VH-VL binders against Sensor protein DivL (divL). Designs and how they scored, part 26

Target 1, 212 residues: Sensor protein DivL (divL), of Caulobacter vibrioides (q9rqq9r547to758)
Amino acid sequence: NVSYELRTPLTTIIGYSELLERADGISERGRNHVAAVRAAATQLARSIDDVLDMAQIDAGEMALEIEDIRVSDLLLNAQERALKDAQLGGVTLAVECEEDVGLIRGDGKRLAQTLDHLVENALRQTPPGGRVTLSARRALGEVRLDVSDTGRGVPFHVQAHIFDRFVGRDRGGPGLGLALVKALVELHGGWVALESEPGNGSTFTCHLPETQ
Key: E = the ipSAE of ESMFold2; O = the ipSAE of OpenDDE; V2 = 0.75 times the mean of E and O plus 0.25 times the DockQ between their complexes.

## First folded at step 23 (VH-VL; framework fv_ustekinumab)

Design j3 (from w3 with heavy chain T30R; at its last look DockQ between E and O 0.73; V2 from the best seeds 0.76)
Fold by OpenDDE, look of step 23:
Structure j3 (fold): chain C 212 residues (1-212), chain A 123 residues (1-123), chain B 107 residues (1-107)
Amino acid sequence: as target 1 above (212 residues)
Amino acid sequence: EVQLVQSGAEVKKPGESLKISCKGSGYSFRDYWIAWVRQMPGKGLDWIGIIYPRDSDTRYSPSFQGQVTMSVDKSITTAYLQWNSLKASDTAMYYCAREGYDSTGWYDAFDIWGQGTLVTVSS
Amino acid sequence: DIQMTQSPSSLSASVGDRVTITCRASQSISDYLAWYQQKPEKAPKSLIYAASSLESGVPSRFSGSGSGTDFTLTISSLQPEDFATYYCQQTYDLPYTFGQGTKLEIK
């Protein structure tokens, strides 16, 4: 398992980095360096997972494990996972779930992964003092999941290509994250959309069927 | 090293066609928009248009729409700017530039520039 | 189209001077503003992106500020190599538009 072989040392690096960050006797400069190492290792782990998942999807080898999922729980769990990063970034992370959303049939792991990527993207886009909102609603035989941010938005000409696979990561480019979101949602029989205006944030929407 | 290398200076006559090139290297060419900018002698910078190499999505300045054609050959990581019929007023320096990502991961500014191609059109 | 107006069109300064160039957009462009430096017979060089972010390799004496419609490029202490023409550019919407340029000359 290539994933295991690559992730294991990264887990080690991340773990020890975290320990060092909390250790006594380390200078502030040292802590910053350790934090940087941790961040880099974490990013690498995510990148590897994204690449491997995308490859699996491309090969038609990713099978969804379909179950009943409470949409509200899905959002709340995503919020919980991202809460620390949001706090560090000075961003308010909110959940707005309509009462009638209820359950959907889907792969809980993959939908969680989808939200994580969207939230991560949103947080990256949102400056301190901003807001990221996870929301869900049921309408017209589908469940709509939205991740909205109050960031600087997406340039108009880029929007049509926002879900492309990006290899280049100069200045922390989008990478495969949004492409993977699209792929995972489509794997569920849904589709993704972007509404954005430069200077006025973005809303990424996952349109998921009620049943699989 | 990330760089854009443009084709050499051109001396043409009015009515002639011309295609100049801009080759990218050192980065994922497909993932970055390439813009073209005109600078007439002693003048400022004029944005001509921009092209997305991945699918050749093109956007032109209204001032240049129909006057030039942008294209890309992804296989050799090269962008092109073409005239079907040059005019004396086309005399200028032409730059290609990469639209780079901002710190948040979106396209923002021209971070890499070609060295420019001087086009001289005279009878 | 969004019009970009730089001020001044030209200025003379001495080494060590603090220099400020302004750029005004005809409408709000948020922070979608870039600054470029161009020396004679050379291609423009990116200095600032997103109004205030310093491009890699650019000396810290360069800084950008502003949002909405009014922006400034500041050189805290002018160096000999800084004499050039500077351009602002809005990246908010197509067509992209540049300021007319500011020529910074040695006094």
Scores: ipSAE 0.857, ipTM 0.935, lowest interface PAE 0.6, mean pLDDT 94
Fold by ESMFold2, look of step 23:
Structure j3 (fold): chain C 212 residues (1-212), chain A 123 residues (1-123), chain B 107 residues (1-107)
Amino acid sequence: as target 1 above (212 residues)
Amino acid sequence: EVQLVQSGAEVKKPGESLKISCKGSGYSFRDYWIAWVRQMPGKGLDWIGIIYPRDSDTRYSPSFQGQVTMSVDKSITTAYLQWNSLKASDTAMYYCAREGYDSTGWYDAFDIWGQGTLVTVSS
Amino acid sequence: DIQMTQSPSSLSASVGDRVTITCRASQSISDYLAWYQQKPEKAPKSLIYAASSLESGVPSRFSGSGSGTDFTLTISSLQPEDFATYYCQQTYDLPYTFGQGTKLEIK
């Protein structure tokens, strides 16, 4: 129950930080400090969840709840969840999905989680005025889900390592999100790829087994 | 505190071997590329190569390929630069540096540098 | 290999001056450029990454600009501690390469 023991105090810290941030009588500098604490605690909570999900997958203990999922809905729901963050970052978030892509068999919760990590990564790497596009197509016996951005791209020597577990504590970085994407897609019998040229954005593709 | 600490100065003769070290501390050593940079006396900076401690992926500058060997020991968070047969022209200051991640996720400059190891090779 | 040409090789200036140092790449490197400061007998120190992003703890009088092939480091009001040698480095592709350096001296 280590997970519960860690999450409970973090939830408390996040909750009280949010209340303090909205309280009257706090200076602007104090409000900025509280917001920084809340952001750090929120990020830590996400990191803990990612670590626990990865551990569950490594142990062979994550059971997928497979169902038929309309691909267009999957992408539109991911767009909806990230729309506020895209607007705050000055980034256009678009969905381009052919209606005849149809259905895929998979775990809706875990595929949503996969897309959320890819979209968060794309938004982080894309400066104001840029674009992130969610798209899908059916080809070669599979459905391909693409998240593309017009950001900085990925340096050539780093590209082979982008799905590694990045656990750095002292600076920004992708963390465990992309490693979890790879693990979740592989659990569905698929695989992930990156196409990127430094300075010309990135496209992450999830290759998922076709259901029709 | 994130830091890279290098081994002490070396005075050697041509033909001798040498292995210098760069110990990282205060961060996840296996998750950052480590570079080696040469600075000859009174000259600029020459990139030697980089190594990724997680799997020892190594990339050398063409000018240094076959002239030096980079390696890492993750258990003691240490990177190494090694010569099998030193030349007088190897006399220089050698720095190790960490390749950081930028705030958008993938690349900062070399954000942390070691203090340098002076290597002097003379007859 | 991507060649980096830095100009000038040396520069004399007074405290309070606005100083610019330029760096040209032999091909487009987008914004993959870093600037370093090196004082005598010391390791280089990172100042700027991604052409224009200031490292934490670096004074706001330092700024970087440019993209593609032409880049500039600017010190808006030179201070005594800014006299050093400055290097640009492309971070676009291996092998990484540095400019030859600009020695900034007090007049």
Scores: ipSAE 0.685, ipTM 0.842, lowest interface PAE 1.3, mean pLDDT 89
ESMFold2 (binder alone), look of step 23: mean pLDDT 91; pTM 0.936

Design j4 (from w3 with heavy chain T104S; at its last look DockQ between E and O 0.79; V2 from the best seeds 0.80)
Fold by ESMFold2, look of step 23:
Structure j4 (fold): chain C 212 residues (1-212), chain A 123 residues (1-123), chain B 107 residues (1-107)
Amino acid sequence: as target 1 above (212 residues)
Amino acid sequence: EVQLVQSGAEVKKPGESLKISCKGSGYSFTDYWIAWVRQMPGKGLDWIGIIYPRDSDTRYSPSFQGQVTMSVDKSITTAYLQWNSLKASDTAMYYCAREGYDSSGWYDAFDIWGQGTLVTVSS
Amino acid sequence: DIQMTQSPSSLSASVGDRVTITCRASQSISDYLAWYQQKPEKAPKSLIYAASSLESGVPSRFSGSGSGTDFTLTISSLQPEDFATYYCQQTYDLPYTFGQGTKLEIK
């Protein structure tokens, strides 16, 4: 419950930072400092939520709220949520999905969360001028959701370990995000794969069964 | 403070065994690969291998395969380099190093190095 | 295995000089190249990762460039504390390999 005790002061910090960011008497440098504080507090709040979700899954206490979800909407909504971050990073964020992929049975909130983590990872790895593509296809009794980037890729010896539960964020590590992706996809009865060559970007694929 | 602290210098005779240590502190030990690097007196750097503490996934340079053993004890955040039977040619400085993550999100050079352990093997 | 060749093996220079050290890989390694500085009796210190990215706390007079097979470390204006041995290392694939080193000495 330590995570919930930390969220209350973080919400307060985020709220007052937003007020200060838009206040009349604050210098441009002051606004930049406040924006940095707000961003850090927001990121910490997200990390706390990830810890709570992971713990709930580990305890077998997360129940999915299964519904019919249009795959194209799932991808377009993920693109919309990340568009500002992609633009600030100088990265093209695209969606390639035909309507004939259709529907998937799943928890819309958790699948959105899954895509958000994958897109965040892809944007972090992709330098300005690069590209991140959200796509989907239906094949062999499953729907495959792909997040592909033109970033640095993943070194060969690391690839088998990228879904591990990384706790430290000393410098640029993935944290719990990819571990949570794996856990959420597996909760849907699916699995996650990585295809990458160092220097030639990465593709993460969520394999989701057509029926739950 | 993030650091790797190695065990002290060793003076040994050929045929003796030896296990030197590298203790990591100030960071999540199981999140990072630990490498071992040899430097013979007056020479360059030779990569011995790398070990992942979470599951002991271990990769050796072909030049060192079968010559040494790397291991970890994650309960005390310590990596080890071990010889069963030392040779005079094992005389060198041995460094441990952590493989960090880059600012783009995944993979950096060896960002933290231990201070080194001098191993001297002479009859 | 990827072989790394540094040039020159040693170099004499004066405080204030601009120096360049090169490193060549036996195959393309994209930008997976690191540079280290080592002073006598000390552990190596990371300077550059990803060919051109400066490690935190490293002075801006150090810079790295290159991709593929040819890489360069440049020190724009040598300071007394820069006299050391410099190593490149490919971080593309195992086994990791270092260049032979470049000893930078005062004239």
Scores: ipSAE 0.733, ipTM 0.864, lowest interface PAE 1.1, mean pLDDT 89
Fold by OpenDDE, look of step 23:
Order: C-alpha cells, then sequence, then structure tokens
Structure j4 (fold): chain C 212 residues (1-212), chain A 123 residues (1-123), chain B 107 residues (1-107)
C-alpha cells in the first residue's frame, strides 16, 4: 500500500514537529522552522492522499461503503476536525443543521473527506474575523450539504471551472481538493454546485440523494 | 523558469490576415487563463480577452468582440491571437499574460507577461 | 464596464521621495485590484495583487492599500529604477479594465 508507506513517515514528522513546537528551550526562530516543517509535511500528506484517491476513482476502483449516517454528526465531526485551523485563522466555524435532516445512506469516510476539503478551502479563502458555516437540509428528495464562507469569493469566469483538476500551484490554488469533492459526491450519485460573488464569499453545495 | 514567449514583430498591410503566438513554459499550461492586452503606440493598456487553455473557454472584451479570435494549442502550450483582416488601427504592441493565483488560491492579476509582439499595419 | 481612474496622470519626483498613486473604481471591486509597472519598451510587470499583496520579487518599498473603490500604490523611498509608468487594473469582473496610467518621471 503506497499510501501507507508514504503516510507513516509523514505522520511521524508531523507528530514530532508538533512536539517540538511545544518544547521548552527552543528559540523563536527554531520554533518557526519547526512549524514550517510541520506545515510542509501536513500539506504533502494531503496532496498525496488526494492524488492517490483521484487515481483510484479514475481507475474505477473506489468502492463506497454505504451505511446510515446521521447528517448532524457528519457536520459536527467536520467542525471538530477543523476547529483548530479555524481558530488559528481567526475564523468562526459554525454548524447550522435542521433538526429533521435525519439520516442519509452514504460512505461516512468519503463524505467526511468531502466536507474536510470544502472546509479547508473555505478557511483558506476566509480572512480573520470571517465566518465559515456548515449547513444541511433535506428537500426535494435529496440532502443538501452546504459549506459557506465570507471570503473573497470566486471570480465569475473561474466559477465554471472551479472543480477542475489543478496541478500547477506555484502560488497556491485549489489543487485537486475540489475536483475530489466533485468526484466523491458524484460517486454517491449526487452533484456539486457553487454560488459565489467576488467580495461576498462562496457557498459550495453537495447534492446527495436520500437513498443510494 | 515560468515564462511566456511571443512570436516576432509583424509588418502587414490592411486586409491581410495575421496570427501571433504566445508559448508558455515552466508551468502547467492548462491550469492558468491567458489574457491578451493591446497597447497602442504611446497609449495605455487595453484588455482584449482571456482564454482558458484547458477547454478554450473564451471571453472577449466587447470592444474586441468579432475583431479578433483567441485560440490555444495545448499540445505545444501555445496561445494565439488572430485577425482575419487587419486595419491600420490594429497597429500596436500585443502582450499575452498569465492570470495567476492569488495567495488565497484563486485567480488574480497577470503575474507573467510575454515580451510583446509589435504589429505594424500600413499601406 | 468598470471604469478605473488613476491620479495623477503624471508625477515628477526625486530619488528618496515618498510617492503615492491613487486609483478609483466606478463601483466597488472589493480587493480585486492589481498594480503594474511598465518601463519604456518593456512589458508590464506585476507589482501588487489583491490590492495589497506584494508580488514575488518586488521590493518591499512598494505597497498597496485600499478596498471598495479607492486604492493606493505607495513607494516609500523612490529608487532610480522606479521611474516608469504605473497602471492599476480591476480584476473584479470582465471585461478587465485598466487605469489610464501614471507616468513617474525624474524631477
Amino acid sequence: as target 1 above (212 residues)
Amino acid sequence: EVQLVQSGAEVKKPGESLKISCKGSGYSFTDYWIAWVRQMPGKGLDWIGIIYPRDSDTRYSPSFQGQVTMSVDKSITTAYLQWNSLKASDTAMYYCAREGYDSSGWYDAFDIWGQGTLVTVSS
Amino acid sequence: DIQMTQSPSSLSASVGDRVTITCRASQSISDYLAWYQQKPEKAPKSLIYAASSLESGVPSRFSGSGSGTDFTLTISSLQPEDFATYYCQQTYDLPYTFGQGTKLEIK
């Protein structure tokens, strides 16, 4: 398993970097270097996972493990996972889930992955003092998952291509994250959408069927 | 090195057709929009249009709509600007530019420019 | 179309001077504003993007500020190589539009 072989040492690097960041006797400069190492390793881990998952999907080899998932738990868990990053970025991370949303049938791991990518994207786009909101509603035979942000939004001409696969990220960019979101949602029989206006944030929507 | 290299200067007569080129290198060509900008002699910058190399999604300035055609050949990472019938008023420097990503990860500003192609149209 | 108006159209300054160029948009463009420098017979060079972000390799004496409709490019201490024409550009919506330019000349 290539993923395991790459993930294991990265986990180690990340873990020890975190320990060093909290250690006594390290200069500020040293601490900054350690933080940079941690950040780089974390990014590499994410990139590797994205590439491998996309390859698996392209090969038609990704099978979903379908189970009953409580939608509210799905959102809350995503919030919990992203809470630290939100705090570091000075961004409020909120969950708005209707009480009657209930359960959906899907792959819990892959839906969690989907939300993580959307939340990560939202946090990246949202300046300090901003807000990222995870929401869900049931209507018209589907469950809609929304990730909204109060960030810079997406340029109008880019919006139609926002879910494309981006490889060259010399100054950043969405990478494969949003492409993976689209692929994972579509594997569930759903579809994705973007509503955005430059200067007024964005809302990414996952439309998921109630039943598989 | 990330760069855009444009074709050489052109001297043409009114009514002639022309196709100038802009070759990208050092980066993923299909990931970045390519814009064209006109600069008439001694004047400012005029945005002509922009094209997405991945699928050739094209947007023109209303002022240039129907006057020029943008295209891309992804296989050689080259963008093109074409006139079917040149006018004397087309005399200008033409730049291609890459629309880069901003720090937040979205498209913003032209971070890489070609060296320009001088087009002279005279009888 | 969004109209971009720069001020002044031309400016004379000396080495070491603090220089300020302004750009006004006909409507709010949030922070979707870029600044470029163009030297004679050269292609424009990106200086600032997203109103205040410094392009890689650009000296720190350059800075951008503003949001909404009013924007400013500042050169804290003018250097000999800074004499050029500067352009603002809105990246908020198509068609993209540039300011008319500001020619910075040596006094």
Scores: ipSAE 0.860, ipTM 0.936, lowest interface PAE 0.6, mean pLDDT 94
ESMFold2 (binder alone), look of step 23: mean pLDDT 91; pTM 0.937

## First folded at step 24 (VH-VL; framework fv_ustekinumab)

Design o1 (from j2 with heavy chain Y107F; at its last fold request DockQ between E and O 0.65; V2 from the best seeds 0.74)
Fold by OpenDDE, fold request of step 27:
Structure o1 (fold): chain C 212 residues (1-212), chain A 123 residues (1-123), chain B 107 residues (1-107)
Amino acid sequence: as target 1 above (212 residues)
Amino acid sequence: EVQLVQSGAEVKKPGESLKISCKGSGYSFTDYWISWVRQMPGKGLDWIGIIYPRDSDTRYSPSFQGQVTMSVDKSITTAYLQWNSLKASDTAMYYCAREGYDSTGWFDAFDIWGQGTLVTVSS
Amino acid sequence: DIQMTQSPSSLSASVGDRVTITCRASQSISDYLAWYQQKPEKAPKSLIYAASSLESGVPSRFSGSGSGTDFTLTISSLQPEDFATYYCQQTYDLPYTFGQGTKLEIK
């Protein structure tokens, strides 16, 4: 398992980097270097996971494990997973789920992954004092999952390409994250959309069928 | 390192065709939009248009629409600007520039520029 | 199209001076504003993006401010290498448009 072989040393690097960051006797400059190592390793781990998942999807080898999923729990769990990062970024992370949304048929792991990527993207781009909102509603035979942010929005000409597979991240690009979101949602028989206006934030929407 | 390298200076006559190039290197060429900018002698900067190398999505300034054509060859990470029939008024320095951006457009400026291609059109 | 009005067109200053250049958009562009520096016979260089964010490698004496329609580029203490022409650009919508430029000369 290539993923395991790569994740193990990365976990070690990340773990020891964290230990060094809070260790006594290191200079501020040294601490910054360690932080950089940790950040780089973390990013690499994410990138590897994204690449492997995308490859699996492309190969038609990703089989969904369909189960009944309570939509409200899906959102709340995503909120919980991202809460620390949101707090560190000074961003309010909220959930707004209609009471009658109920259950959907889908792969809980992959839908959680989808939300994690969307929330990660939202938090990355939302400045301190901003807000990220996870919401869900049922309408017209589908469940709509929204991740909204109060960031700078997406330029008009870029919006149509926002779910492309980006390789470079030299300026904080989305990488494969959003592309993976699209792929995972489509694997569920759904589709994704973006509503955004420069200066007025963004809303990423996952349209999922009620039944797989 | 990230850079854009443009083709050399051109001396042409009115009515001639011309295609200048801009080669990107050191980065994922298909991830970033490329803009072309004109600067007439002693004048300011004029945005010509922008092209997305991945699928050649192209947007022109109304002032340049129909006057020039932008294209890319992804296989050699090169963007092109071409004229079918040059005019004396096309005499200018032409720059290609990469638009840096993130998923929300936070980094939206021309962060990398080519060195420019001087085009001189005279009878 | 969004018109960018840059002022002044030219400015004379001395080393050590504080210099301010302004740019006004014909409509609100939020913080979608960039500043560039261009030296003679050279390509423009990016200084500021998103109105106030400093590009990597740009000296801290450069700063940008503003939102909506009014923006400013400030050089806190002018250095010899700062004499050049400066341009603002809106990146809010296509077509992109530049200010007319400000030529900063030695007094």
Scores: ipSAE 0.863, ipTM 0.938, lowest interface PAE 0.6, mean pLDDT 94
Fold by ESMFold2, look of step 24:
Parts: sequence; structure tokens; C-alpha cells
Structure o1 (fold): chain C 212 residues (1-212), chain A 123 residues (1-123), chain B 107 residues (1-107)
Amino acid sequence: as target 1 above (212 residues)
Amino acid sequence: EVQLVQSGAEVKKPGESLKISCKGSGYSFTDYWISWVRQMPGKGLDWIGIIYPRDSDTRYSPSFQGQVTMSVDKSITTAYLQWNSLKASDTAMYYCAREGYDSTGWFDAFDIWGQGTLVTVSS
Amino acid sequence: DIQMTQSPSSLSASVGDRVTITCRASQSISDYLAWYQQKPEKAPKSLIYAASSLESGVPSRFSGSGSGTDFTLTISSLQPEDFATYYCQQTYDLPYTFGQGTKLEIK
């Protein structure tokens, strides 16, 4: 309830910031300040949505809208949504999915949300010149969605805890994104895994059962 | 305002028990690993172990396994280092340290250190 | 265990000098290396993480470089407050290990 009340003023701030960025007569320094305000407000709005989604899942109130989803489209749409961020970070964002992976049964919105969080994490981990790859494979009994990066990797002792709900923001941190990934995949009856070696990148895998 | 505040200096005899504390404040205590580090007088730094307050996942240096016990009380945001039977060779400064996030958002390095607890063990 | 070897063990220098301290790992640790400064009777202070990233509030005369096994801490122009002991630490894998320290003294 309180989160919805915060979203309305944030939408207003984002909207007027967009108008101001396009306005005539704004100095370069002024455009930089407004862009920073818009970015901060956008990030806050996303954080509020993540909190609401986690709360809904915790309460057992999120019902999936199951449909047939073409896996290749799911990956290509995720790539399209993140392409500008990848280009700004100097990172190659690729999709490797054979059309014969076919369809899965799932909630398209929630699976898109899942991939968006994984891609955002991968881009943050990957220095300029690196690579992030979205891929999928059909294995016996499941479809596996992979997001792989060539970034710094994850320290060994951290790997079992990477999906925890990190609420501390005093010096950054992973936030709720990966916890949401785990929760959304588990709502689909699946599970998430990490493969990583420090210095040698990471691969996050969503295991989605064929029967949903 | 992010701080690790340790308990005061201790003077003990061999064979006595001791529990020293490290209280975290100004941050989300369960989001960060806490390490303990020993520094013997005039010497370098020795890593003792690390504990994750959320679930008490603990990892000890092989040199300290079985010699000390680390624990956490997350309700008062406090980590502990405990000896059942002190030895003179335990005389040292003991630091707690928080494992911080790097710019990519994963744990790296100790960004916050406690002020230290001097433990002196002599007969 | 990953051994960390610092050199030199001690070093005398004058205010204004450029100083380098090196740290070598017994195996590749990528960029998982931190540098700390410790003054007498004080806790260590983080200077650099991820081999080359300066902690907030650390003067720009400090810089770190290296990857793999060989790392360097550089102070471009020594100030009086920089005389201290410096430690490297690998943050690649447990058990964490420190170099033996480099005591930087006024000449």
C-alpha cells in the first residue's frame, strides 16, 4: 500500500525529467544533472517494484499466467531490452539459441523479468571488451536458460549465498535482483544454479521443467 | 556511521576462557561476512576465519581450526571470538573486519575494521 | 594455501620520493588483491581493492597495479603521513593470506 503511494510521485518525477532533458535552452551541465536525477528515480522505481514482487511471492499471492513461449523469442527480446546498456558498457551481448529448443510453458512477463535481472547482473560484472551470452538448451525433462559472462566471477565462499536477499545499500551490493530470479524460477517449478571461478566469469542457469 | 566496535582489552592467565565481541552498527549486519584477524606483537596479520551472520556459515584458517570458536548474535548485531582454554601464545591484538563489496557488487577485501582487542595471557 | 610475498621488507625514503612496494602470489589470483596501511597502535586501513581500485577518501598519490601473480603499490610523492607499514592480501580464496608487510620509514 505504501509502496504504491511512493510509485505515483516517482512516475511524475521520471516524466518531468524526461521532458526537461528534451527541452530547449538547457545547458550541458543542466542536462547531466537532470539525467542523474532521472536515473536515480528510475532505479528507485525498479527497487519498489522488486520489493512489491518479493512481498507478493512471500505471501503466496503471485499467480503465474502460463502460456506457450518461444524460447528463442524470450532470449532475443531480453537482448533487445539490454542492448543499449551493453553498448554503453563496451560489452558484447549475444544470443545463442537454436530454433529447435522450441516452446516452454511459463509466464512470459515473469520469465522476461528473470532474464532482465540476470543480464543486468552480468553486465555489471563484465568490464569493457567482455562478453555476455544468453543461451538455451533442451535437456531431458527441462529447458535450461543460461546467462554467461566473462567478468570477475564470484568468490568461492560467496557462491552458495549469491541468491540471498541483500537489503544493505550503504556501499552498494547485489540487492534483490538475484533473489527474485530464484523466487520466480521456483514459482515455475524450477531451480537456479551458478557456475563460476573467480577471474573467469560466471554462468547462471535457470532450470525450467518442461511440464509446468 | 558504519562501525565495528570491539570489547575492551583483556588480561588473562593460561587455562582461562575468554569471549571477545565485535558489534556492527550503521549497516545491514546479515548482509556481510565478518572476519577475525590476529596480530602478534611486532608481527604481521594472520587471518583466523570468517562467518556469515545470516546463517552462521563459518570457515576457519587451518591454523586456527579447533583453537577458537566464532559465533554471531544477529539480534544485537554482534560477532564473537572465543577460547575455552587460553595459552600464552594467544597474546595478540585481535581485529574483526567486514568484507566489503567491490564496484561490481560482490564481496572483496576488508573495508571496515574494528579498533582491536588486546589479549594478554601470562602467568 | 596461497603464499603472498612482499618486497622489500623495509624501505627508507624521503618526503617527495616515489615509492613502489611489490607483492607476489604463489599462484594466479586474477585481480583479487587488496592493500592496507597500518600505523602504530592502529587498525589496518583499506587503501586499494581489486588490485587497482582506490577506496573512498584515499589520496590520489596512491595507486595499485597488477594482475595474476605480480602486484605493485605506488606512492607517487611521499607525504609525512605515509610512513607506515603496508600489507597486501589475496582475496581470491580461503584461507585468506597476507604478505609479511613492508615498513616504510623516513630516511
Scores: ipSAE 0.760, ipTM 0.884, lowest interface PAE 1.0, mean pLDDT 89
ESMFold2 (binder alone), look of step 24: mean pLDDT 92; pTM 0.940
OpenDDE, look of step 24: ipSAE 0.851; ipTM 0.930
ESMFold2, look of step 26: ipSAE 0.755; ipTM 0.878
ESMFold2 (binder alone), look of step 26: mean pLDDT 92; pTM 0.942
OpenDDE, look of step 26: ipSAE 0.848; ipTM 0.927
ESMFold2, fold request of step 27: ipSAE 0.682, 0.679, 0.661; ipTM 0.840, 0.846, 0.836
ESMFold2 (binder alone), fold request of step 27: mean pLDDT 92, 92, 92; pTM 0.942, 0.937, 0.942
OpenDDE, fold request of step 27: ipSAE 0.860, 0.860; ipTM 0.938, 0.938

